# VH-VL binders against e1svr5: the designs that were tried, part 4

Target 1, 216 residues: e1svr5
Amino acid sequence: MDEQEIREEVALAERRATLYWWFASMLCRELDSDQLNTLCSESGRVLLDALAEEPSLAPGCQKLRRALAGVQVLATPQLELAADYATAFLGDHLGSAPPYASVYVEPGGMMFQHPHQQMVQWLQQWQLAVSFDGNEPADHFAIMLDLMGNLVLKGVDSPEAQSAQSALLAEMLPPMRRWVTQCQRQPGFYAALAELLLAFVSLDQTLIEGEFSLAQ
Below, E stands for the ipSAE of ESMFold2; O stands for the ipSAE of OpenDDE; V2 stands for 0.75 times the mean of E and O plus 0.25 times the DockQ between their complexes.

## First folded at step 2 (VH-VL; framework fv_ogalvibart)

Design a1 (at its last look DockQ between E and O 0.04; V2 from the best seeds 0.00; counts 0 for: pae E 12.5 > 2, off the site)
Fold by OpenDDE, look of step 2:
Structure a1 (fold): chain C 216 residues (1-216), chain A 121 residues (1-121), chain B 107 residues (1-107)
Amino acid sequence: as target 1 above (216 residues)
Amino acid sequence: QVQLVESGGGVVQPGRSLRLSCAASGFTFSSYGMHWVRQAPGKGLEWVAVIWYDGSNKYYADSVTGRFTISRDNSKNTLYLQMNSLRAEDTAVYYCARDRGYSYGPHFDYWGQGTLVTVSS
Amino acid sequence: DIQMTQSPSTLSASVGDRVTITCRASQSISSWLAWFQQKPGKAPKLLIYKASSLESGVPSRFSGSGSGTEFTLTISSLQPDDFATYYCQQYNSYPYTFGQGTKVEIK
């Protein structure tokens, strides 16, 4: 690999990692006012526009944009989104969608299953802590996405990290698909976010398996 | 009720092999990760290995890596531990334990009564 | 590997006594800590999980506390049935590791 190819690979890795962390940051907890303002700002619009240049991400971006527009017309948009977050991810009703991979790997919907144990191992292997609130299950999608972002950067110089990305995606995608389906039962910002996330991760898997470059 | 019954223990010479079994009943075996934990006579507990509920992944203690193989047959509700190249320090009561996935994290909620493995020349 | 160190190794107490056992981890394990009770010739029995959650069927005189690297198991009033060996175990990361055990014996 020549110098130019290395620079391009690094740039791509940085973009990919940034997006993983962007999604992780929005799933780890409800959005605060600053986060919402950023999403609705010019920088947020630019980001979504850039993502929408990718055909497979365009539909998800449109849904998210519509959801954001709907939130912005509310008197207290941050509070409404916080309520939606709680209802979607923290609720205990049948329609809730807990953001833990284990919940969606078996019909029983139990937490702390295979994905959690796997994540504990991987986080240890790659010297990452289970964090966000200090005591979350390791298979919280935000944690999995955070790990993925780190692996993406490490993968530039490590075949092991590249292999780990594939393994993590294989662990994350099946339960995420089911999770997104559950999220879709409650239309809104977070359903849209989940759909876009799934599209992105699916696209990224294609990138890992083949040749692909994100628009921006 | 949940029940785990280990078998296959015995006396073997160093370098020999032995396979342990753990018969599970009273729960959906295929839904739970399973562990082996051992205890040398008069000593403490040592985690040995884990196998995912579907057998998709395994992990071992360094002390047994390359020598022991954990496996399972969900159609028979049975957990196995193939022990090769046995050493004197492998002498222990071997327990199978269920990994309970629950709201407060995975923990060993059920154990068998153990089977004794003695490695001696 | 994460080393778990219990103290004391042996504890002599009388019925009715308040007993405290300490478990220290070589690095933070958050709250992923369990306590087990084992009697001679028997398998371990789960007492506490996630550092402070009491397992169903376990008497309320047992309690667990702590997070990070320091943990304690407390028996508020020791009963005859409580004389046994107790183990802490971390399940924060593989390999799972146990403390060396604390034998609670009758004074």
Scores: ipSAE 0.011, ipTM 0.535, lowest interface PAE 9.4, mean pLDDT 90
Fold by ESMFold2, look of step 2:
Structure a1 (fold): chain C 216 residues (1-216), chain A 121 residues (1-121), chain B 107 residues (1-107)
Amino acid sequence: as target 1 above (216 residues)
Amino acid sequence: QVQLVESGGGVVQPGRSLRLSCAASGFTFSSYGMHWVRQAPGKGLEWVAVIWYDGSNKYYADSVTGRFTISRDNSKNTLYLQMNSLRAEDTAVYYCARDRGYSYGPHFDYWGQGTLVTVSS
Amino acid sequence: DIQMTQSPSTLSASVGDRVTITCRASQSISSWLAWFQQKPGKAPKLLIYKASSLESGVPSRFSGSGSGTEFTLTISSLQPDDFATYYCQQYNSYPYTFGQGTKVEIK
């Protein structure tokens, strides 16, 4: 590769990783005031407009923008989003949609199943530290997204990290599709965020599979 | 207010052992990764070790691997560093530091004031 | 291990000067770079994380930039409180490593 092609590859990886980490930060806990202000600012509008240029992301972007507009007319928008987060994610899997892969791979919706064990092994393999308020299982989707962002950047210089991206997507996408379906039972900001997230991860998977197919 | 207080430093002969403690307050200790970082007198900073929020994973700098052990007791909000087979080059101020563990959050956002370890005859 | 090299090792500057400190990594660390400020006898203080994100409470005259192997810390208009030693630190992979430090002295 020449210098220009290397710069383009790094820039693409940085954009992909940035989006994975942005979604991780949006999902790992309820939005704080700074995150809400940024998302409602002109820079947040520019981000959503840029994402919406991809046809598969546009419906989620539209729903997210609508949900943001809806809370901005309320007296305490951040408090309303915190309540939405709790309703969407903090109950059991029968009344809410907890954002953990284990819940959606095993009957009965149990946590700490195979996806958790696999994530612990991957985090150790890639020497990544993990913490999350409240001793969360490692298969929280935000943690999986954080790992994916790291693998995207490491993949520029590591064939092993490139291969690991496909493996992580294979573990993450099937339970994520079920999780997003559950989220739609309770429409709101976080249901829209989950829909946009699934569209983004699905798009990224097709990009990676296209590259894999060309290389085979 | 987040507070980290190191203790257990002192003067010790080469080949001996010391145990450092870091008492944490003002935050939920069990939700954070913790680090030890040291600084030899007049020198720069050197990362020493990390332990994950639940104690599950530990990593060490090459200079201390096999001699130092990091541990934590989440019920006592305390981080430890067991330092065995001490050498003159281990002489330093030892800091504990907090880490959120996520790539997108602040890294080493709070530090203790340090405790001095002197290894000499 | 990833080696971090800072430049310059010392610099003399006046209040109001623009100060730039550079940090090189021996291999790509993407954006996993933090900057710390340390005054004599005190613990380091986080200024910048993830190469360019300003820690809460840090004055906006501090900024960070760079990715891959080359990073900069810039102080747009040096203030009396900014005379200190500055360290970069990679947290891309264990073992985490620091640069050797850059001492900013009053001219």
Scores: ipSAE 0.005, ipTM 0.504, lowest interface PAE 12.5, mean pLDDT 84
ESMFold2 (binder alone), look of step 2: mean pLDDT 92; pTM 0.931

Design a2 (at its last look DockQ between E and O 0.05; V2 from the best seeds 0.00; counts 0 for: pae E 16.3 > 2, off the site)
Fold by ESMFold2, look of step 2:
Structure a2 (fold): chain C 216 residues (1-216), chain A 121 residues (1-121), chain B 107 residues (1-107)
Amino acid sequence: as target 1 above (216 residues)
Amino acid sequence: QVQLVESGGGVVQPGRSLRLSCAASGFTFSSYGMHWVRQAPGKGLEWVAVISYDGSNKYYADSVTGRFTISRDNSKNTLYLQMNSLRAEDTAVYYCARDRGYRYGPHFDYWGQGTLVTVSS
Amino acid sequence: DIQMTQSPSTLSASVGDRVTITCRASQSISSWLAWFQQKPGKAPKLLIYKASSLESGVPSRFSGSGSGTEFTLTISSLQPDDFATYYCQQYNSYPYTFGQGTKVEIK
């Protein structure tokens, strides 16, 4: 491969990884005041405008803008988002939408099922430590997104990491679709974020399928 | 221990201005929205204004819109109310109050002692 | 603006009585209602939020109920410390508005 082709592949991988890590940071805990201020700033507008250039992402971007505007008119926007996060995600699946893959692949919505065990093995295989709360089950969607970002970068020069991307998406997408449907019971900022996330991951899976087909 | 202490009240003539201050202590001021609420002598409570935790959002009662400005200085842990074009009906005890949180939780959880503003010719 | 109407305006009661104060909203406010107690010369004190949730440190003889447009504050057994003026307040939408108050006086 010539130097230009390598630079372009690295640049694409960096863009993909940056988005996976951005979503992971948005989802792993409620937004703090710095994150909220950045998202409400001109920088946040430019980011959402750029994402919305892709037609499949535009509806989620619109919903996120609307939810953000609704929060900005309240007395304590950061605390309102923290309450929205807690109501949406911190409870059992009967009253909330916990962001763990196990909840959406096993009967009864239980934690620590097969997706958790698979993620523990992948994190060990790839020598990765979780950089946020280490007491979380490994199949938290934010942890899965963080792993995906790492696999995207490693995949530039590792066939094993390229194959792992497809395997991780296959584990993540079916439960994520169910999770996003559950999130709509509690409309708001995090429901909009979850919808945008699903659109992004679905788009990325489509691009990976096309890449593998062309590589044959 | 949460404390809110208002100051700056006094007797003024109609058409003049006053600035009220509310000094906050015992909590992370920059994480909370703040309100002004007033009570005319012998009357009930009237909400006046609110400002978000970072000052980016402000709302006013119709009775004061265009005349009063709520503001905050998070580096000094101080809430302000600039009152311009004062009228006799603005005569009241003015309280600052903390908005603890979020729509699902309590509002006005802590109040100051109040400062009296009298607008009289 | 959402008008909040309290009844009665004044209430004469004895220690030990069960006291009920009613608050009506001019339109639905779901459960976004608070109750405050105020004694002469003092700032109001929060008793109840979200129609029925008791604020920390408030005695359990206070309770709230209701949703939509009709709400009640109940004192199950009135004590000497409970003679005060009580206000309801909606926080469904700006401007936040208060009821006119109910003064609970010794019989």
Scores: ipSAE 0.000, ipTM 0.447, lowest interface PAE 16.3, mean pLDDT 85
Fold by OpenDDE, look of step 2:
Structure a2 (fold): chain C 216 residues (1-216), chain A 121 residues (1-121), chain B 107 residues (1-107)
Amino acid sequence: as target 1 above (216 residues)
Amino acid sequence: QVQLVESGGGVVQPGRSLRLSCAASGFTFSSYGMHWVRQAPGKGLEWVAVISYDGSNKYYADSVTGRFTISRDNSKNTLYLQMNSLRAEDTAVYYCARDRGYRYGPHFDYWGQGTLVTVSS
Amino acid sequence: DIQMTQSPSTLSASVGDRVTITCRASQSISSWLAWFQQKPGKAPKLLIYKASSLESGVPSRFSGSGSGTEFTLTISSLQPDDFATYYCQQYNSYPYTFGQGTKVEIK
């Protein structure tokens, strides 16, 4: 690999990691005013436009953009989104969508199942701590996404980290698909965000698997 | 009850300017995004512009970008559309419409009865 | 931009008839689709939002269905007050766009 190829690979990894952390930051807790302002700013627009250049992400970007546009007409957008966050992710009603992988792996919606245990092991293996709340189950999607971002950067020069990315995606995607379906029961910003996230992670998986296939 | 009343329409020559107003009542104007939609005589509807509740965000149709400016004065419960460099194709009934908002999906729920703008030599 | 195409452009029907109007989007708009009714000299009136949600005060004979790119407005039993022009409109993304309209006229 020549110097240019290395730079491109590093840049791609940084882009991927940034996106994983971007999603993680929006799922770990309700958006604060600064985060919302950033999303609605020119920088937020540029980010979504860039993502929309990928055909598989374009629909999700449009949905998210629409959701943001709707938020922007509200007098108290941050409060409304906070309420939506609580209803969607922290609620205990049938329409709620707890953002924990375990909830969607086995019937009954039980927490602290295999995905949690696996995440605990991986976090220990990679010497990573929960970045936002140590009391959260380890299979909170924000934590999984945070781990993924770290693995992406480490994977630039670590085959082990590359393999770990594949394993993490395999663990995360199936429950995430079901989670997104649940999120869609409450249309809005977070449903749109979840849909875009799924599209992104799905796309990323295909890219990673493609690279691994070529390396075999 | 919600009421929107457009005004300011008339006959103007190409290249001239015109400012439309939309007086809102019956709701908290400052809490809602507002839109302009136009309809050429005997034709369909065309979205023109949107402005957020506080005027901080604006979007325009390509056909009017650079020529039209949407604004609002929440203290007067009034929406405005400044139309510059008017063209014949701008001839239409102009409607103001309220954005129902995020909770219901940002669609139009209330419309004014419109004001006619005619651009002709 | 997302193009909205309605079918048919004109529809002749009688009172009591079941009327169906179709709207197609050039790309997926999820369920962000509204239907409006407009009578001559009047502003459009919202009938359906989110593809299938009936606006308050609208008769139950009106219904909407569809998602993605194909949508339908149905009038189960046409009434004299229903002769008008109907428009679909997407609000999935800016610029918002309307179908060209369907005129429902008396046979």
Scores: ipSAE 0.109, ipTM 0.703, lowest interface PAE 2.4, mean pLDDT 91
ESMFold2 (binder alone), look of step 2: mean pLDDT 92; pTM 0.932

## First folded at step 4 (VH-VL; framework fv_ogalvibart)

Design b1
Fold by ESMFold2-Fast, scan of step 4:
Structure b1 (fold): chain C 216 residues (1-216), chain A 121 residues (1-121), chain B 107 residues (1-107)
Amino acid sequence: as target 1 above (216 residues)
Amino acid sequence: QVQLVESGGGVVQPGRSLRLSCAASGFTFSSYGMHWVRQAPGKGLEWVAVISYDGSNKYYADSVTGRFTISRDNSKNTLYLQMNSLRAEDTAVYYCARDRGYLYGPHFDYWGQGTLVTVSS
Amino acid sequence: DIQMTQSPSTLSASVGDRVTITCRASQSISSWLAWFQQKPGKAPKLLIYKASSLESGVPSRFSGSGSGTEFTLTISSLQPDDFATYYCQQYNSYPYTFGQGTKVEIK
């Protein structure tokens, strides 16, 4: 591989990993003031502009920008986003969409099902510690996204990590599609974020499948 | 300006089918979720169905689940409601409404003028 | 499902009066409540969203307040154009639900 191809491959992996970890940070807990200020700053504008250049991500970027604009005209934007997080993801009321894959793979929406067990095995295999509360099920989408970021970086020089990326996407995408449908029942910042996330992960799967199809 | 125009309403016998359309203009239709809301004569408002901006996700009121299908054609800026197995209690003015889809924006910020569906023998 | 109950069902008032309409949710909806105005034969018009935010183009005499389970819509000085039916609507969870409506009529 020549030097330019190596640089391009590393740069792509770094961008992919950064996006997975960015989404993970947005979903693992309520946005703090620093996260909100960053998202509303020049760096946030640049990020969303770059993502919007991808046709499949543009609609999600537009919805997220509209949600941020709406938040910024209110007296307590950060507290309003905290309320949106609680409405979207916490409790057991009809409008909540708990961000756990297990809830969306089995009838009845039970936690600690197959995705949790699979994630426990993968975290042990890759020797990764979770930075979230230890009582969270391992199939929280933020944990799955965090693992994806690590596998993406490792995949630059590891065929085993490349295979693991495909396996994790296959495990994550079906319940994520159902979770996003549930999130849309409560329109808001996190519903828009979930839609953008699904579009990104779906695009990433297309990229990975294309590479594997061409390489094999 | 933002405009929503419903069509397809009329008188129909119980058990039959009817398809409603909502033509959108003045905004990027493909970026917004859309809803159907109905109002029986002299009664209050009842939410019917929603469809996401890209058409991939849909949700229905229990009263119409299995009978109504919401869909959209973003290339034509048009929202649809396919109504099957119509019942007398489905008699109402049907409105399409735009879902701003944001926590701080109104969910129903623009409504069409409505189209009357009368289910009678 | 979240039940929305409005009070009163009918209100008689004169131009210049202060009018208050109450809306109660069967469970907490935080501030995810909108108010609509509907005139006979017309589609509803959004007045207030997120309990207290005035929609663009709506006269400042309209205001909303409340959180949790109890909400109010106030018209500070009733105008002839304000005789209509008013609906509250929760958008905390699907299915979205409306109050039964409050008719504001000429005294």
Scores: ipSAE 0.000, ipTM 0.412, lowest interface PAE 18.0, mean pLDDT 82

Design b10
Fold by ESMFold2-Fast, scan of step 4:
Structure b10 (fold): chain C 216 residues (1-216), chain A 121 residues (1-121), chain B 107 residues (1-107)
Amino acid sequence: as target 1 above (216 residues)
Amino acid sequence: QVQLVESGGGVVQPGRSLRLSCAASGFTFSSYGMHWVRQAPGKGLEWVAVISYDGSNKYYADSVTGRFTISRDNSKNTLYLQMNSLRAEDTAVYYCARDRGYSYGPYFDYWGQGTLVTVSS
Amino acid sequence: DIQMTQSPSTLSASVGDRVTITCRASQSISSWLAWFQQKPGKAPKLLIYKASSLESGVPSRFSGSGSGTEFTLTISSLQPDDFATYYCQQYNSYPYTFGQGTKVEIK
């Protein structure tokens, strides 16, 4: 490849990785004021407009934009998002959807199942430290998305990383589909985010199997 | 408040051994990978070794492979570097550094103040 | 091992100047590059990670760019507190390697 083709390949990988890490940053904890302000700024508009150019991502972008508009007119937008986060992801109450793959792959909805064990192995293989206590589940979708972003960038130079992308998607997508269905029981910002995420990851899986076209 | 405090440095003769410690506080030590980085007087930085959060994975620079051993005791929030068969070229300030973990976080986000190791006759 | 080479090794600048430091990798490291600032007698301080991401608490006058094999650290308007040695570091693969350092001195 010439230098222009190399730059185009790196640019595509950077866009894919940035999106994986963007979703990871929004799922790993409640949105802070800076994240909310960025989403509601011109840069957030540009990001969502760019994503909406992809037909499969447009519905999710529209729902997320609508949710943001609804929150922006409230007296305490960040507090409302914190409440939405708690309703969607925290506790064992009816309607919560804990963002852990193990909950959605194994009978009984238990933690620390196969996806956790697989993620521990992959994080060690790729020399990535876990930002949690040794007792915390490694199959949190934010952790899986972070690893995916790493593998996307490494995949530019590594066939092993390319293969790992496919394996991780195969592990992540089935439980993610069930998680998103559960999230949709309580409409709101995080339900819209989860729907957009699933659409993005599903699109990325098809791009890995075919031609990479996110850059154009 | 994240703190990393190195100790164990000093003057040692070539061929001898020395053990460095790094005491961690202000964060959940067992959740982070840890590194050792050294700097010879008036020279640049040289990465030495890494250990994963649970101690299951380690990697070393070629210059120290077979001579240095990185280890950790999560119950004591302490990182170690056992240095054997010391050479004059091992003379440096040794820093411990925390690995943030996630790739969207920074590597080496916190460093200790360093401990000086001088290998001389 | 991936060799990291910085240019220049030393530069002289005045307060208010735009300062640019270049870092080159002997092979592609994608965006797995960090920039550190070190003052005499002190530990290095993280400025930038993933080539262009500004660490929390670091002034906005610092910025990073580049990918693959060529990277740049820019200080848009040099302040007195910025006279220090700067290091790039690749974390694409073990062993992690640093550039030789660029000393920014008062002109």
Scores: ipSAE 0.000, ipTM 0.431, lowest interface PAE 15.1, mean pLDDT 83

Design b11
Fold by ESMFold2-Fast, scan of step 4:
Structure b11 (fold): chain C 216 residues (1-216), chain A 121 residues (1-121), chain B 107 residues (1-107)
Amino acid sequence: as target 1 above (216 residues)
Amino acid sequence: QVQLVESGGGVVQPGRSLRLSCAASGFTFSSYGMHWVRQAPGKGLEWVAVISYDGSNKYYADSVTGRFTISRDNSKNTLYLQMNSLRAEDTAVYYCARDRGYLYGPYFDYWGQGTLVTVSS
Amino acid sequence: DIQMTQSPSTLSASVGDRVTITCRASQSISSWLAWFQQKPGKAPKLLIYKASSLESGVPSRFSGSGSGTEFTLTISSLQPDDFATYYCQQYNSYPYTFGQGTKVEIK
C-alpha cells in the first residue's frame, strides 16, 4: 500500500474503533449525567445525523432519537435511563435481556462452542484487560465490542488482527440478533440502542467482506 | 465522477426572496448529508446550513436562522436553499458541499462551483 | 462557537520553499480539522482531513499535523500551483467554523 492508502485506512479504523467503544461505553453500565448531556448536545445531534446517512443505520437512529426525546420530557431523565437499564439488563425478571452472548446460543449448536471460553482465549491472545467494573463473564457484549475496537486499530498493520475481526463478528452476531429481538419486547432507550448497535455491527461485517455502502 | 452544480443566483433587492438549487450527479445523493457554505466578496468562508440524507434534520447558522430554509428532493437529486428577507450582508458566492459521513468524518469532500447572490438596492 | 485563528494571514514565499501555516482553535477539537486550498474564482479544494490524512489526488508535498487546539499545514517544497489561499475548518461541533484564511503569495 502507498502512503495515502495507509492514511485512509488509519482514518477509517479510528472512526470504526471510536464507534465500537461508544456502544461499549453505553452498554457496560448506566449512562451518567455527562454521557446523557453529551448525547443530547449539538455534538450528539451531529453524530446521530451523520450515522443516519448510512441507509442501514437510519431506522435505528430514528428510534434512538425518539427514545431520547421521550426521556428528556421527564422530570429526571438520567434516573429514568438508569431504571430502563436495570429493567432491560439486570436481574431475573420478565422482560430482562441479559447482554451476554452465551445466553443466546442455540440448543442445536455444538455443546463445545462457548462464547465465554472463546473470549477468554482472545483476550489473553491480544493481551487485553477489560476496563469494566465488577465480575463480568467475558462474553458480555460490551467486552466483545471493546475487543473489536482494539482489533480494528491493530488490523491496520496486522493481518492476524484483521482475521480476528472476522472471527469475532462471526461469534458475536448470531447471539446479538437474538438479544436484540428480546430487547425489542420492551420499547425504550436501550432497546433502540441495541437495534442501532446490531445495524452497525452488521454493516461493519459487510465492510470487512468488501461489500458496503459507505461513501457511495 | 461526483459533480455538484449550483444555480439560481442573481441580483435581488433587500427584503426579497431567492431560491438556490444544487444538482448532484455521480453518487447516491439520497445517502449523503448536504451543506451550504457562502463566501462574501474578498472575505473568508462561512458555513450556512446542513440537511440530513432524508431531510428529517436541519441546522442553520445563527445569521440565517428564521430567514433561510434548506430542503432537498431525492427523486430529482437536487438540494435547495430558500432565502427570504435578504439583507446586504447575504451578498456572497453560495457553494453546496457533500458531507462524507461519520465513518470518514463529516467534512466536505466535494464542492460545487458556486453561484453568486448580490443583494443591493 | 469555536473560533478558528490562522497565522500568518499572509506569507510571501518562493518556489522550492518550505511553507508552514498554523491554525488554532479556541477549545479542543481533537483531530476534527480539515484544510482547504482555494484559488481565485474557484471553489475550495479539500487537501487534508482529520488533521493529518491526505485526500486522494493531493500531492504528497502537503502534510498536516496537530491535535487539540494547535494544528499545522506544511508544504515541503512549494510549487507554482500552490500560490493560493488556505483555510482550516473544524468539524468537531456545530456550527462548523473556518479560519480567516492564509494567502500564500509570490516573494
Scores: ipSAE 0.006, ipTM 0.457, lowest interface PAE 10.3, mean pLDDT 82

Design b12
Fold by ESMFold2-Fast, scan of step 4:
Structure b12 (fold): chain C 216 residues (1-216), chain A 121 residues (1-121), chain B 107 residues (1-107)
Amino acid sequence: as target 1 above (216 residues)
Amino acid sequence: QVQLVESGGGVVQPGRSLRLSCAASGFTFSSYAMHWVRQAPGKGLEWVAVISYDGSNKYYADSVTGRFTISRDNSKNTLYLQMNSLRAEDTAVYYCARDRGYSYGPHFDYWGQGTLVTVSS
Amino acid sequence: DIQMTQSPSTLSASVGDRVTITCRASQSISSWLAWFQQKPGKAPKLLIYKASSLESGVPSRFSGSGSGTEFTLTISSLQPDDFATYYCQQYNSYPYTFGQGTKVEIK
């Protein structure tokens, strides 16, 4: 391969990894004022415009923009988003959708199930040490998305990392679909973000699947 | 092959001004936030300033606030640092660094080779 | 401003040794910490971000751990190429701040 083709492949990997980490940053905790200001700034507009150029992502981008416009007219937008985060993801509330894969793969919605065990193994395999007390679930979607970003960059030069991307997506997507359905029961910013995320990850799986189908 | 090349360093008298440039290549410059980080001879690293990908947002270290101005020209793939009212303590190698952005948080994934600024009486 | 303190400031080690460097933040920074390696006359190189995520192309002997206020960088089996100065850096809030550095020297 010539140097231009190598640069194009690296650029694509960088864009994919950046998006995985961007979603991870939005889910790992409630948005702070700096994150909200960035998302509502010209940089956030450009990012969402770029994503909306992809037809499968456009509906999610539109819903996210509408949700952002809604909170921006409130007296304390950041605190309203923090409340939306708590309503969407925390506690035993009827509309709560905890962002952990284990909740959505096993009957009864229990924590620390197979996705947690698998994630602990993968984080160790890929030398991505997560400091946790044994009582912190490793299958939080933000952690899974962070690992995907790392695997995408490693995949430029590593067939093993490319295979790991497919395995992680297969582990993540089924519970993510159920999680997004649960999120939609409480419309708002995080429900819109979850929909956009699912659309992105589904698109990325199609891209990976398509490349492998062309491989010898 | 991301490359960042700083220029504009040199010897300057206290109270004078100097402008540094950082020429970027090998990536879409207009999509990344950029930082300046400095290192005094034999000392550690000190963060100086950041500019957003479109130039609309900027933040500075307290030590340079009001004296330094960060800017960029996306059409030329170039980052700038305008340094006014220079002091002896501004003597350092100045690095530009790329912010990966849109991730779990910013991190400096690529750095230039640095350009030395010496503020001498 | 958040102050970052590294321990030790200097350590002497032999090839094959396990090396541990600690970084403490004056306030909780969650996991928003990066580790950099700097060799004499060269620019810093990113090793680890988000406290424990290994940067692409960095050897697996490097690992990071910690959250909140105490963080650790470990080199499991020191190689000749690893004699350098190491810096931690918080990016939880502006201004971003670095530790004072830890110099890893040949014993």
Scores: ipSAE 0.000, ipTM 0.414, lowest interface PAE 16.5, mean pLDDT 83

